# Miniprotein binders against q9usj1, part 6

Target 1, 298 residues: q9usj1
Amino acid sequence: MFSVGKKISFILPIKGVLQKLKDNAQKTVLLDATWYLPTDTKNGKKEYLESRLPGAQYFDIDEAKDHKNPLPHMLPPADEFASYVGKLGIDRNTNVIIYDRKGFFSSPRVFWTFKVFGHEHVFLFPNAFNAWKTEGLELETGEPRTPKPVVYEGAKLNKDLVASFDDIVKVIESPDAAGVHIVDARAHERFLGNVPESRPGLASGHIPTSINIPFTETTAAGITAPKPEEDLEKVFSSHGLTDKSVPIITSCGSGVTASVLFAALKECGFKDVRVYDESWSGYGKRANEDSSLLATGP

## First folded at step 20 (miniprotein)

Design c16
Fold by OpenDDE base, last read:
Structure c16 (fold): chain B 298 residues (1-298), chain A 80 residues (1-80)
Amino acid sequence: as target 1 above (298 residues)
Amino acid sequence: DKYVRIRISGVNPELLRKFAEEVIRIAEEYGIEVEIYVENGKITIVLRGLSEYTAEWLIFYLRWLAYEMGIKVEIEFRKE
């Protein structure tokens, strides 16, 4: 009787988190990846300094990025990633559990980042604060602990998880031959092109041939957690995504919510999922200069 | 009384309408009391009878939605 090995979900309930924290055989680091939209008055780092899960370190997606690229939230070089997480006390063998204060908004971006650089022991903890409170556990306040720096070895960018602009062009030029689905995580009205872009020089619309799955369709109310796997399957099936072997590229505004889709798709067993890191911040500029790259409407 | 007051403005009335409809939908789904009126050229939505937890995730969602729809949003949350 081949025990169909229960696919160990990288999405952990509180019980799973607590178990890992109690296990002294492996070092575990909690990461607060709280990030807000630039238009929001809240600041993730400031909130982290006020309260956090005990022992949590802060992962700043606005800091851990390619600063040479003018686009927001582009992946850092491998060496810079390694340096950044090493300072957080994370090495290759560390269990990394990522959460955000809102539940399941920015944490998937950090999750994807760790996956891109080949980290195996990385997990998501949805709705962490609520779960923590419900269990009667206390938050940490005051000055965060300073972790002992370590060396993170073997960081290498996995290109199979990152789509480039060239990858997108290949799809739109030969949609039938490519057999790749581009999924836009943005809100429907933005996808349609009905919303003026706040940034100058960006077109309004979507990538030709792309389908729209607002990432909120994959989350519980308030973006607190991913929907259960069964519900996710229904969502993706309703959009024609049934074959788990079909390559998928996710996109959004700046690469954050595209990662929410990435996590949801991976939870459902999709094998080939890439995030278009530039997303609309990069693509929209290109489409503004070349109308052949732009689609509007459904 | 706990309430969430949402004021939205924008150049596209259709987008404002759609946003308001979404708020109403959520309010109805969760049994939240909703009042909508126009004040100073802005659509104002007042939500009552919701928990702090519900208010917090709703506010976060609505901020995202407003951003995605190019709508200016002001939100006041009275906890007591």
Scores: ipSAE 0.818, ipTM 0.921, lowest interface PAE 0.6, mean pLDDT 95
Fold by ESMFold2, look of step 20:
Structure c16 (fold): chain B 298 residues (1-298), chain A 80 residues (1-80)
Amino acid sequence: as target 1 above (298 residues)
Amino acid sequence: DKYVRIRISGVNPELLRKFAEEVIRIAEEYGIEVEIYVENGKITIVLRGLSEYTAEWLIFYLRWLAYEMGIKVEIEFRKE
């Protein structure tokens, strides 16, 4: 199984991160994207204020969202995204390197958000704190650095990276003709419909035609880092995902772990990958009201 | 004595069993000592012999898994 293709990876090891930080020709901003489940007592912003990678700014997925939509984490309007990242000192030519304290959990959601709005120089730094410590480097403590705000020009939603409910319906109404794989990042028992949903009014189960790849199959040491590309390819191929040209839509509970699958699929060279931003939070309500939208079991 | 204590509960005993099996699997992979008790409708899992780094990612992973499985979880990490 020999391969000679060159690829440009957006997942950076620490040496790549340090090289970009040293580069005086192009500005680099580190983003701390740490986010915790509602049932966790930890707070990502509080942790950021206590310590961070030197110079990092905080990206809050619960602040940078569509505040008019009751669903969690929905993408903000493009102008609000632009205003938000501009206040962090990020313009279109800024290298953005995103980490979270868990490594490969919430940072892919922010990565996807930047890609959706057309930002090309965006990268992931998994297991950042462990890598930093292993390299003998110090964290920054005390007052975070205050960036000089800039104008972010030209943010525009790229519909090729986002799936809507209508896109899902097209797939389930004509699965063979659509030629699209829907991939569910949730834990297996939740996919099966064996777990009552925590939010009221959501059906238990999955989108018809979808396959389940719990996002933790793509990570190592729990969720601290993605698996190496060769192991990711084995994960996807074992689930029947071998044709890199086939369109894929990822889904989960609210779009966070679906973005982990997005990043893993893109690292493996899948060409057409979208995230279903509503995920189960929106779909599950519809499926509760219309059983033709609901599947259960394997 | 450093340990992670995890108390889980829920209405579906099979989901609690599957959660405990996943904890055992991880413990075997990483050389972690596991003790499991059933008490008043709750399962208590006690983990020993792990670093703070391992405890932190394991706790978050197990909180994610419990959340996904509809399992109520209470976790205490006693350092040092």
Scores: ipSAE 0.750, ipTM 0.886, lowest interface PAE 0.9, mean pLDDT 90
Fold by ESMFold2, last read:
Structure c16 (fold): chain B 298 residues (1-298), chain A 80 residues (1-80)
Amino acid sequence: as target 1 above (298 residues)
Amino acid sequence: DKYVRIRISGVNPELLRKFAEEVIRIAEEYGIEVEIYVENGKITIVLRGLSEYTAEWLIFYLRWLAYEMGIKVEIEFRKE
């Protein structure tokens, strides 16, 4: 009998999603993780309340956060994460399938959040609404289903998946000894320092030693889905990322698109990938006060 | 007559040019007809010959790009 393969992909096509939804042996919960830029007129929670994949629950990255931290979307404390997802009917053994309604933008942030707190049964469903429509399936409208709350046990932050500001400073201070690549998911002009930050008090530029891979280089048709693995490998190798064992820290503006790179790198088999949760929202303030933390240009 | 109209403005003309060049690149890749109008320092880009699916992801992408480039953007999608 032929085996499936050595690596199991966490990125599911619609047939894989439907297979898990039909499986009675293990509970599956769909999560709508749709989130829009602050300059967009759309609201993900409002859209979820109007329509969703059947039975989906909404994961709000602006509610499931550290409420004591002024930075956007910072990871919540582990006990608050557990309480939040337990109210959505998710326990440690639940299959969690996460989608953006029409893209591949914010769902990787929620995927990463589950991984950080030790949830192993978590998957991504890219281009979900288009895939659903193409399969001839109906959306759910009207009042969302109310899940039966459960207890989520064993949530504990896995430091191997999260980078702190101190971790970044160690890389900058000893770049050869650190042996870590910092990869910035922001658009190129923002990385170069050619665009004033919209929020006051943030320097324009990037973390010294970092590599710019705008996250859209890893996606198909703008932001609809990740590229196939073979194309992702070409993207990363063209930026000098060929050794799958080298540690990588991803960063962006606030940790959302850095998680898109996290997912793409993990899909390609990179073994040690962390997201810098503060990203530029926190780092840029410090770089504004200390120019040794700031680089501009290529 | 289905189209996407994109109006961009900002203080840095090089960034406006780079944004417009990216729109043109995508239009060429996907067989989309593009017309560009310049009036009073504002650039209007009109895209035709695209499906609703293509228009939706393109608008989402262009809003992200404009945000990242510090460009003010107004995007209108007309289905007929």
Scores: ipSAE 0.765, ipTM 0.898, lowest interface PAE 0.9, mean pLDDT 90
Fold by ESMFold2, last read:
Structure c16 (fold): chain B 298 residues (1-298), chain A 80 residues (1-80)
Amino acid sequence: as target 1 above (298 residues)
Amino acid sequence: DKYVRIRISGVNPELLRKFAEEVIRIAEEYGIEVEIYVENGKITIVLRGLSEYTAEWLIFYLRWLAYEMGIKVEIEFRKE
């Protein structure tokens, strides 16, 4: 093949970001989606208030969630999603470009959330702060810009992008379980069951039949960006993921790094990818009470 | 003289060893100088010769890995 068309990617280099920011015909909003593990000493909102990409708004995955569900970061109801993003100045026609400060880690979770509620014009900007500085551009400091609230119309949960516990059970208990791949983004030792879970009441191990691809296998060195597409293809094929039409469900501890795998798989053209939003936080509790739901080891 | 000092501890010495091996692997990939000290069941790893950019993503990654491996980690970044 000597002449192939360029693929349009939702993962934007800084040139693509700057082009969309200059576009007068379509509004663009930058979202800082920085989120740190509970054990980290840093706070994403505090950092955002000190500095940000010019005009960026903060998207807090711990605020934009289902407040009636005790599990971490569960998707909010559609109407609450709409209200939340509308207050950030985002309507359905807004280009949304999402970054996080330290990695390619929490921004894919927000990307997935927008996709789940039917937002088409959503993009990822990896390694944003380094790219910004390398381009010679200044960060914004002082008071964040105040967005003009808008109405977000038509948010509807797209079940084709979300897996439920019942979906997982069907995969592991049906005669056709081999037709769906469950992929676990957690670190290998956690997947094996060699690490006690930090949350009480969770079994140590993994979902039966699942494949372990720690999310860092899909990132460039330093977890600041995804690997190039050709390297992602090698990662997935080395784990037996070659047929782009086979359904894939990604999982992790709480749905954050599973969304990194979601983005990587979609970049490689996998057609049917869902995130299991509960992930181990919900599943591990059930597996602690029912050993038929639990696998350990390689 | 910039350095990252990583102190790890935990009940499972095999997991501590695997964490330290991963830090060493990264250090080798990036040409980072590594010093390792072991005392009273705690491992201290000192990394030198790395940029501020590399130190920041490395710290973030190592905190994620420590969380995943159930080990206690204390990380100090000296920018000087």
Scores: ipSAE 0.810, ipTM 0.917, lowest interface PAE 0.7, mean pLDDT 91
Fold by ESMFold2, fold request of step 23:
Structure c16 (fold): chain B 298 residues (1-298), chain A 80 residues (1-80)
Amino acid sequence: as target 1 above (298 residues)
Amino acid sequence: DKYVRIRISGVNPELLRKFAEEVIRIAEEYGIEVEIYVENGKITIVLRGLSEYTAEWLIFYLRWLAYEMGIKVEIEFRKE
């Protein structure tokens, strides 16, 4: 007789984080995944070097990427992912707890990356610095701790979590037969096509058939944490997303905020969720050259 | 006292207005005092009565929104 599993959230409150850190039977690594838009003067790596949760390692989404692809933040090859996280002291059995220092913005992208390569013991810690300080705990300053490198075995891309451009084309060419929802995490005015893209050569608009759920609809206290599950369900149902078995592909500008939606959908029990890794950075160029790929307006 | 000053500019006045409306909406939701000034085609928004915690996430959110809307934004947080 096996036990029927209780739904267990991968989003940990501070008490759950502290419990895993106390567990001597299984190694836990905290990852600082703080990342800022290019237009911001802040730098996540620089901030990490100044202060961090005790023992945290830094995961740089602009370093752990496919360096052969000109698109931003594309998933690295599996062997390069393995090498990268192994240098951070992470093996297959390591509990990985991922945070943004003050937001809930880039940590879901790193969470998704670990899930894509088959890492099962991966968790999100929202509002991390505020939660840490509220518990009366100190940040670590000075030189970061140097982890002992380990071998990471068995990294393999899970195609069920990633959508390609070809997957998008199949959906828009046969939208009723595909039965897939494409959900765009970008701000509404960008989705409508009312904002020129900052990079030359990208069309303004959205993927035909897609619906717009700006990622901030799924966050609380601005952008510091996801909304509670019951509120997330209201957000998704208000956009017609009620059937948890219907496949969903999330998209955005470059795959970062699409991963916030990925995490929110998975928390609500949606069974088949993929991130379109290229997002608008790749799609928008094609849509600029082929107007059949472009939609604008509501 | 502490304040956040937000200066926005851009070629599309409609997008500037929508950005300012979003700042006002957040200010009302969180009980933040807001003052808006228009001078030489630039919009300045001054927010008062907010904690450092609220200011920090608000600034991050507003930088993201400005990026998404193609708006030039300069944000100053004075902790005084």
Scores: ipSAE 0.804, ipTM 0.916, lowest interface PAE 0.8, mean pLDDT 91

Design c16
Fold by OpenDDE base, last read:
Structure c16 (fold): chain B 298 residues (1-298), chain A 80 residues (1-80)
Amino acid sequence: as target 1 above (298 residues)
Amino acid sequence: DKYVRIRISGVNPELLRKFAEEVIRIAEEYGIEVEIYVENGKITIVLRGLSEYTAEWLIFYLRWLAYEMGIKVEIEFRKE
């Protein structure tokens, strides 16, 4: 009787979070990964300082990045990642549970980052604040606790989870041979090229051969949580993504919402999913210089 | 009365229309009262009869959508 052990989902309900927090066998760290668009008036770090889940540390995607790269939110070097999370009290054996205030917007980016560097015990907690409140649990206020620094060992970038520009070029040059699907998480109008880019020097449109799945199709209303797995399957199937073995590259504007798709695809059992880290912030510049890289319309 | 007031502006009237239609769609789906009018060359949408929780996630979504559509958006949330 092969007990098909139900793979425990990396997406945790509040009960799962509480269970991990009660389990003293392994250290657990809650990470507040709240991030807002630059156009938003809110600031994730500021809000974290005001209130957080008890004991939560803040992971700032604007700090934990490659500062030598002018593109937004590029992955940091492995040593810098290790140093950053070590200061948060996270080591290789730490259960890391990531949430954001809005529910399921920026937390997947941090989740993907941990996966990229080979962390095994990383989880997502969707709609954390609402779930916490509904359970009658209290938030922490005041000055956050300073964690004891630890050494994070063995951080190594897993290239299998990150797509480069060169990877994209390979797909567009030989779409049939590559068998790779590029999925754009941006809004439909932006994908079509109907929206002027806010940054100078970026083309409007999408990567040739890419398909558009706005990441909001994979989330509940208000981006509060991922849709249930059954619904996700329907979404992906409707876009022709049925074979779980087919390589997928996700892209978006700056690499954040592409990670939402990453998480959703992984939840559905897709085996080969990479995030194009440059996304349109990097690609759009290249496409602006070379029209062969640019597609518009459906 | 609790309300969310959304003011949008932009150079592309078609995008503004599509944005407004999305707001209307959501309002209808969730039984939210919606009023739309033009003021000072901007489309103004007023939502009433929604919970604070609904207002918060809706505002967040609409800010994202506006950003994605290159629309300038101003949002006021009156809680009381």
Scores: ipSAE 0.818, ipTM 0.922, lowest interface PAE 0.6, mean pLDDT 95
Fold by ESMFold2, fold request of step 23:
Structure c16 (fold): chain B 298 residues (1-298), chain A 80 residues (1-80)
Amino acid sequence: as target 1 above (298 residues)
Amino acid sequence: DKYVRIRISGVNPELLRKFAEEVIRIAEEYGIEVEIYVENGKITIVLRGLSEYTAEWLIFYLRWLAYEMGIKVEIEFRKE
C-alpha cells in the first residue's frame, strides 16, 4: 500500500502546501511535530500553544507511543495510533502535511509513523516557518482550533517499514548472504564508540556491519531541510549506496534521526527502507550484555 | 552587541577540540566571526555577524552535536 509516483515528491515546497490547503476536494490537516532533545530548554508543545501554522494540530511523539515499552518513542499499537490521529480530525482520506517549526528533525519520524500504519496521503513541509514568513503569510496565535474527532479505519502495522532486533541479528549473522545495509544516523564519534552513552546500561559503539551516515550529511544549513535529490544521490553513493533495490535498515539513538535518513532514501527512490525502531536505546543494552553484538571504530 | 556564546566542557579534550573545529568550519562557511578562549576552565566560543535565522538553526544543530558527543553545552543568544 506504499506507492510513490514518478516526479511527484512527498516533500512539498510552500507552493505545494498552499495548493493542498486550497483544495476543497480533499481535507488537509497540518501537523506540528516539533520536538526537542531533553537537554534543550525549548518545548515543542509550549511553542505550538503560543503560535502555529493556521489550523495546525500538534503531534506529540512522546504521547503517541507504546506506553508499556520503556524504550523512547516506540511505535504505538495500531488502535492507539488510530484513536490519537482521529482526535486530530484525521481519517484515511485526509492529506497530512507534517512540519517542524524550525528544522527537519522530528517531522520525518511522524511521517514514517503514518506510513507504517498505512496512511498514503502524508507529506513533509521542511523549513516551514521560514517559508511561511517569506511568503508574507501570518501565523495563527491564541487558542488552537479544536477539530471534530473522526474515526480512523484500517490502521495496521506494515512490517515492511519496521525492523526488529531479530532482523538486525539475521543481518549480522550472515552479512554477505543477507544483502542488507544497516545505516546509522548518529554522529561519527558516537558510532566509533568514543562517547560514553548518557543512558545507563548501554554499550558504546555500533551494530556490526553498519555504515555511518550522520543524518546532517543529508540536510542543508544544519537541519532546516533535506539536500536536493542530486546532492542526496552523491551522499549515498559516496557511502556505497547506489543500487536502489538493496534493502536498507536505518538506525540511530531512538529512531528520530533514522527517520530523516528514511525520508532521504525514499526521496532518492530506494525501494526497501525500514527503520529499526529500538535503535541504540534497545540494541546498546543487549550489546552491553553480549559483546559479540558490539563493534567499535571505523 | 548581538552574539551567540557557547560554553563547552567535558572529560575528553579531543572531543572538545573536534566540536570546536566543527563550529569553526561552519563559521567560515557562513562568514561568521568567531572568537575562542578559555573562561572559568571551559572553552568559550563567541559567534558574531549572524542573522537570527542562522543563529536558531546553528544553535539547534550544535545542541544535537554536543548531545551526540557527550559534551556539556551552555548556549546564550543575545539578540541586541
Scores: ipSAE 0.774, ipTM 0.899, lowest interface PAE 0.9, mean pLDDT 90
Fold by OpenDDE base, look of step 20:
Structure c16 (fold): chain B 298 residues (1-298), chain A 80 residues (1-80)
Amino acid sequence: as target 1 above (298 residues)
Amino acid sequence: DKYVRIRISGVNPELLRKFAEEVIRIAEEYGIEVEIYVENGKITIVLRGLSEYTAEWLIFYLRWLAYEMGIKVEIEFRKE
């Protein structure tokens, strides 16, 4: 009876977080990855400066990106990533626990980013603020602690976790041969193409052959946490995603909520999951120029 | 008198309707009192009887949904 050792979930409850914080065997860094939509009046960095989990550092997805790419939130180069996290006191052996103020919205993007660059010891802490408060723990206020900078070594982009436009084209040109599912995390009306795009030059619709699973279907109310694994299985199964070996590519508007799906799928044991980093911000431009790339309706 | 007031506007009445329906759905699910007013192509939704916690996550969700639906949304949260 091969005891398939229950792989310790990368999604941690508060007890798991506290355990890691107590464990002196490895350095642990908490990351506040709070990010809001551009249309929101709130600012993650500002809120971080006001209050945070004790010792938490801020990871700014608007800063830790490829600034040479006009698309939002594109992955930074490996060296820039390394430099960025090194300044946060994170090295290759650091336990990185990522949370956001909403619970499970932007933190998965940062989680995916760390995975892309090969970081092994990275975790998600859903509903962190609520969990912290419920346990009677205090938040940190005032000036955040300045971490001691370290050198992050060995950052290398894992292409197996990132889908390119070319990867998408391969799927749509040969859907049967590719055996790849493209999952769109955007809202249903957006997916259908019923909504005008706010950005000029973007088509309205979705990638041909893609499946729509709004990322909110994988989260608890208010996007506070992922649904329990059992519920996630039901969600994915209802959309025909039952074979854990089938490659999946997630997409959304700008790569953030696609990462929520990534995390949820990984939690359910899907082995091959990639995020299409350009998402609709990049794809929609292309589809606007080439109608063969565009599908509308269900 | 704690309440959340949501005002939505847009060029597509159908999308506004769908948004409103989603709010109603959520309100019903969580036992939130909902009032809806329609005036000059704008829909105002007032939610009462919800906790601050519920209001906060709901507001966030609705902002996302409005963004996704191309709807202009204004939200006022009176906590007391």
Scores: ipSAE 0.750, ipTM 0.894, lowest interface PAE 0.6, mean pLDDT 94
Fold by OpenDDE base, last read:
Structure c16 (fold): chain B 298 residues (1-298), chain A 80 residues (1-80)
Amino acid sequence: as target 1 above (298 residues)
Amino acid sequence: DKYVRIRISGVNPELLRKFAEEVIRIAEEYGIEVEIYVENGKITIVLRGLSEYTAEWLIFYLRWLAYEMGIKVEIEFRKE
């Protein structure tokens, strides 16, 4: 009887979260990764201070970034990442369960970040607040717990999970030879170039040869959770993504929703998925200066 | 009465139309009452008969969509 080892999904239902908390409470950290668009009036950190899952720490993507890079949300250096998560009481052996208040919007970015630096025991908890309340569990209020700082060892950037501008150029210069799919997670109208960019100096359009899969096609209504794996397979298949061995690069505006696609693709067993960290915030500037880098329309 | 009021404006009427159509689509899918009218050159959409949970995720989604479409959006949620 070949025990088909149930591949433990990194996406956890509430039962899975509770089980991990029960089995290894001292080595499990719930991580609130709530982040809102700059145009939103809400603030993730502020909300965290008001209420959170019990014992949760906060990961601020606006703080845990490369501050030397003018682009938004660029990956921090490995040592800065290590220092940041160490202060949250997270070490290499910590089970990190990441959630956000909206369900499945910003948490995948943090998930990707942990993966980039080689963290093995990292998980996503979709629709955490709703699931928590539905189970009759209480939220924590008041001042959050200050964890004992620990040393995070062995943080190294895995380049296999991060695409650079040079990687993009290689694809567009030789699309057939590269065999790489670039997937844009932005809304369709943005992809088409029908929307003026709010930031000065950015072109409107998309990366040549890229395909558009708005990340919302991979999520339940309201961006609360990823679609079930079966449905994700249908979505990706409909866009010609059937070969799990084909390299994929995801992109979006600033690297956040590209990570949603990353998580969804990984859930479906795609082996080679990278996030273009600069995304359109960086690429759009380049395309504005060089029209050969810009495509519009379908 | 519980309602979500959405006011949108922008320079591209086609984008405004598409946004409104998306709201209508969602409303129909979830059995939400929808009223649409033009006031002061802005499109106003009023949603009724939705739960607080539905309103919250819908508002979040629509804010994202508006951002992605370059549409100015104002949203009012009356819970009671």
Scores: ipSAE 0.798, ipTM 0.915, lowest interface PAE 0.6, mean pLDDT 95
Fold by OpenDDE base, fold request of step 23:
Structure c16 (fold): chain B 298 residues (1-298), chain A 80 residues (1-80)
Amino acid sequence: as target 1 above (298 residues)
Amino acid sequence: DKYVRIRISGVNPELLRKFAEEVIRIAEEYGIEVEIYVENGKITIVLRGLSEYTAEWLIFYLRWLAYEMGIKVEIEFRKE
């Protein structure tokens, strides 16, 4: 009986979450990373205040960002990240389990953020609310618990997980030499350049040489969870991504859904995956000023 | 009756069509009753026979899709 060794995945089912919560050997913090598009009527923080997984703290991607950068959702400085998560009761040894209300939309961004700053014990809990309800577990309501603040030490940005504009330029200038795949997580029509950008000063289109894998191709219906690994492999292979050693840079609108791809790719064993943090919010502006940076169509 | 009403508008009719087709595709896949009509220059899609859970994730997805396609979307969810 070949014990198919359960690959220890950073993506946890409810049983895995419950097990970690029961394990007193290590402190575990649940993070509600619920975030909605600005155009949405819902607000993640408001919903968190209404109900959450028991003991969950809220990680606000709109707060835990570089406020000095006009672009949305840029990574915060390491010290600010440390301060932010420390106030949530998270230190370097804390098991951090991240979920969002929708299932697998914004939680990967927070996951990526923790990885960027070198946190080892970080996990994703997809479709958390549904799983919780299905198990007959109750949500917490009322005022959230205030955690005891702790000091998060050793936060350092891992550049190997973050692609810069310069990194993108290197790829587009020498696609074959770079051997890097840029994967755009945006919807196909946006990738094609058929959609006018709502923000002024942004071009419509995509990064030259990039391929389009709408992040929804990697998720279950409704963005509730990542597809099973087997299905993910099929998705990536269909787009020519079969070599796990090939460097990949993911991009999207503002770095959120690019992180969904990051998580999915990592689940499939891709070794070198970076997120272009500026994504189209930053790149589109540059492309608007320099047409050589812009591609349209497939 | 429980229903989701989706109204979309935009300057690009092709994008509106594609959006509507996506809704229809999902409806068919999940056995959801779908009604489509034009009202006041907007395409209106009414979905019936779906669970609250299905409605919630569908609404979320469609809001994202609408955003990505530059489509104005109004969604009403009647739970009862």
Scores: ipSAE 0.822, ipTM 0.922, lowest interface PAE 0.6, mean pLDDT 95

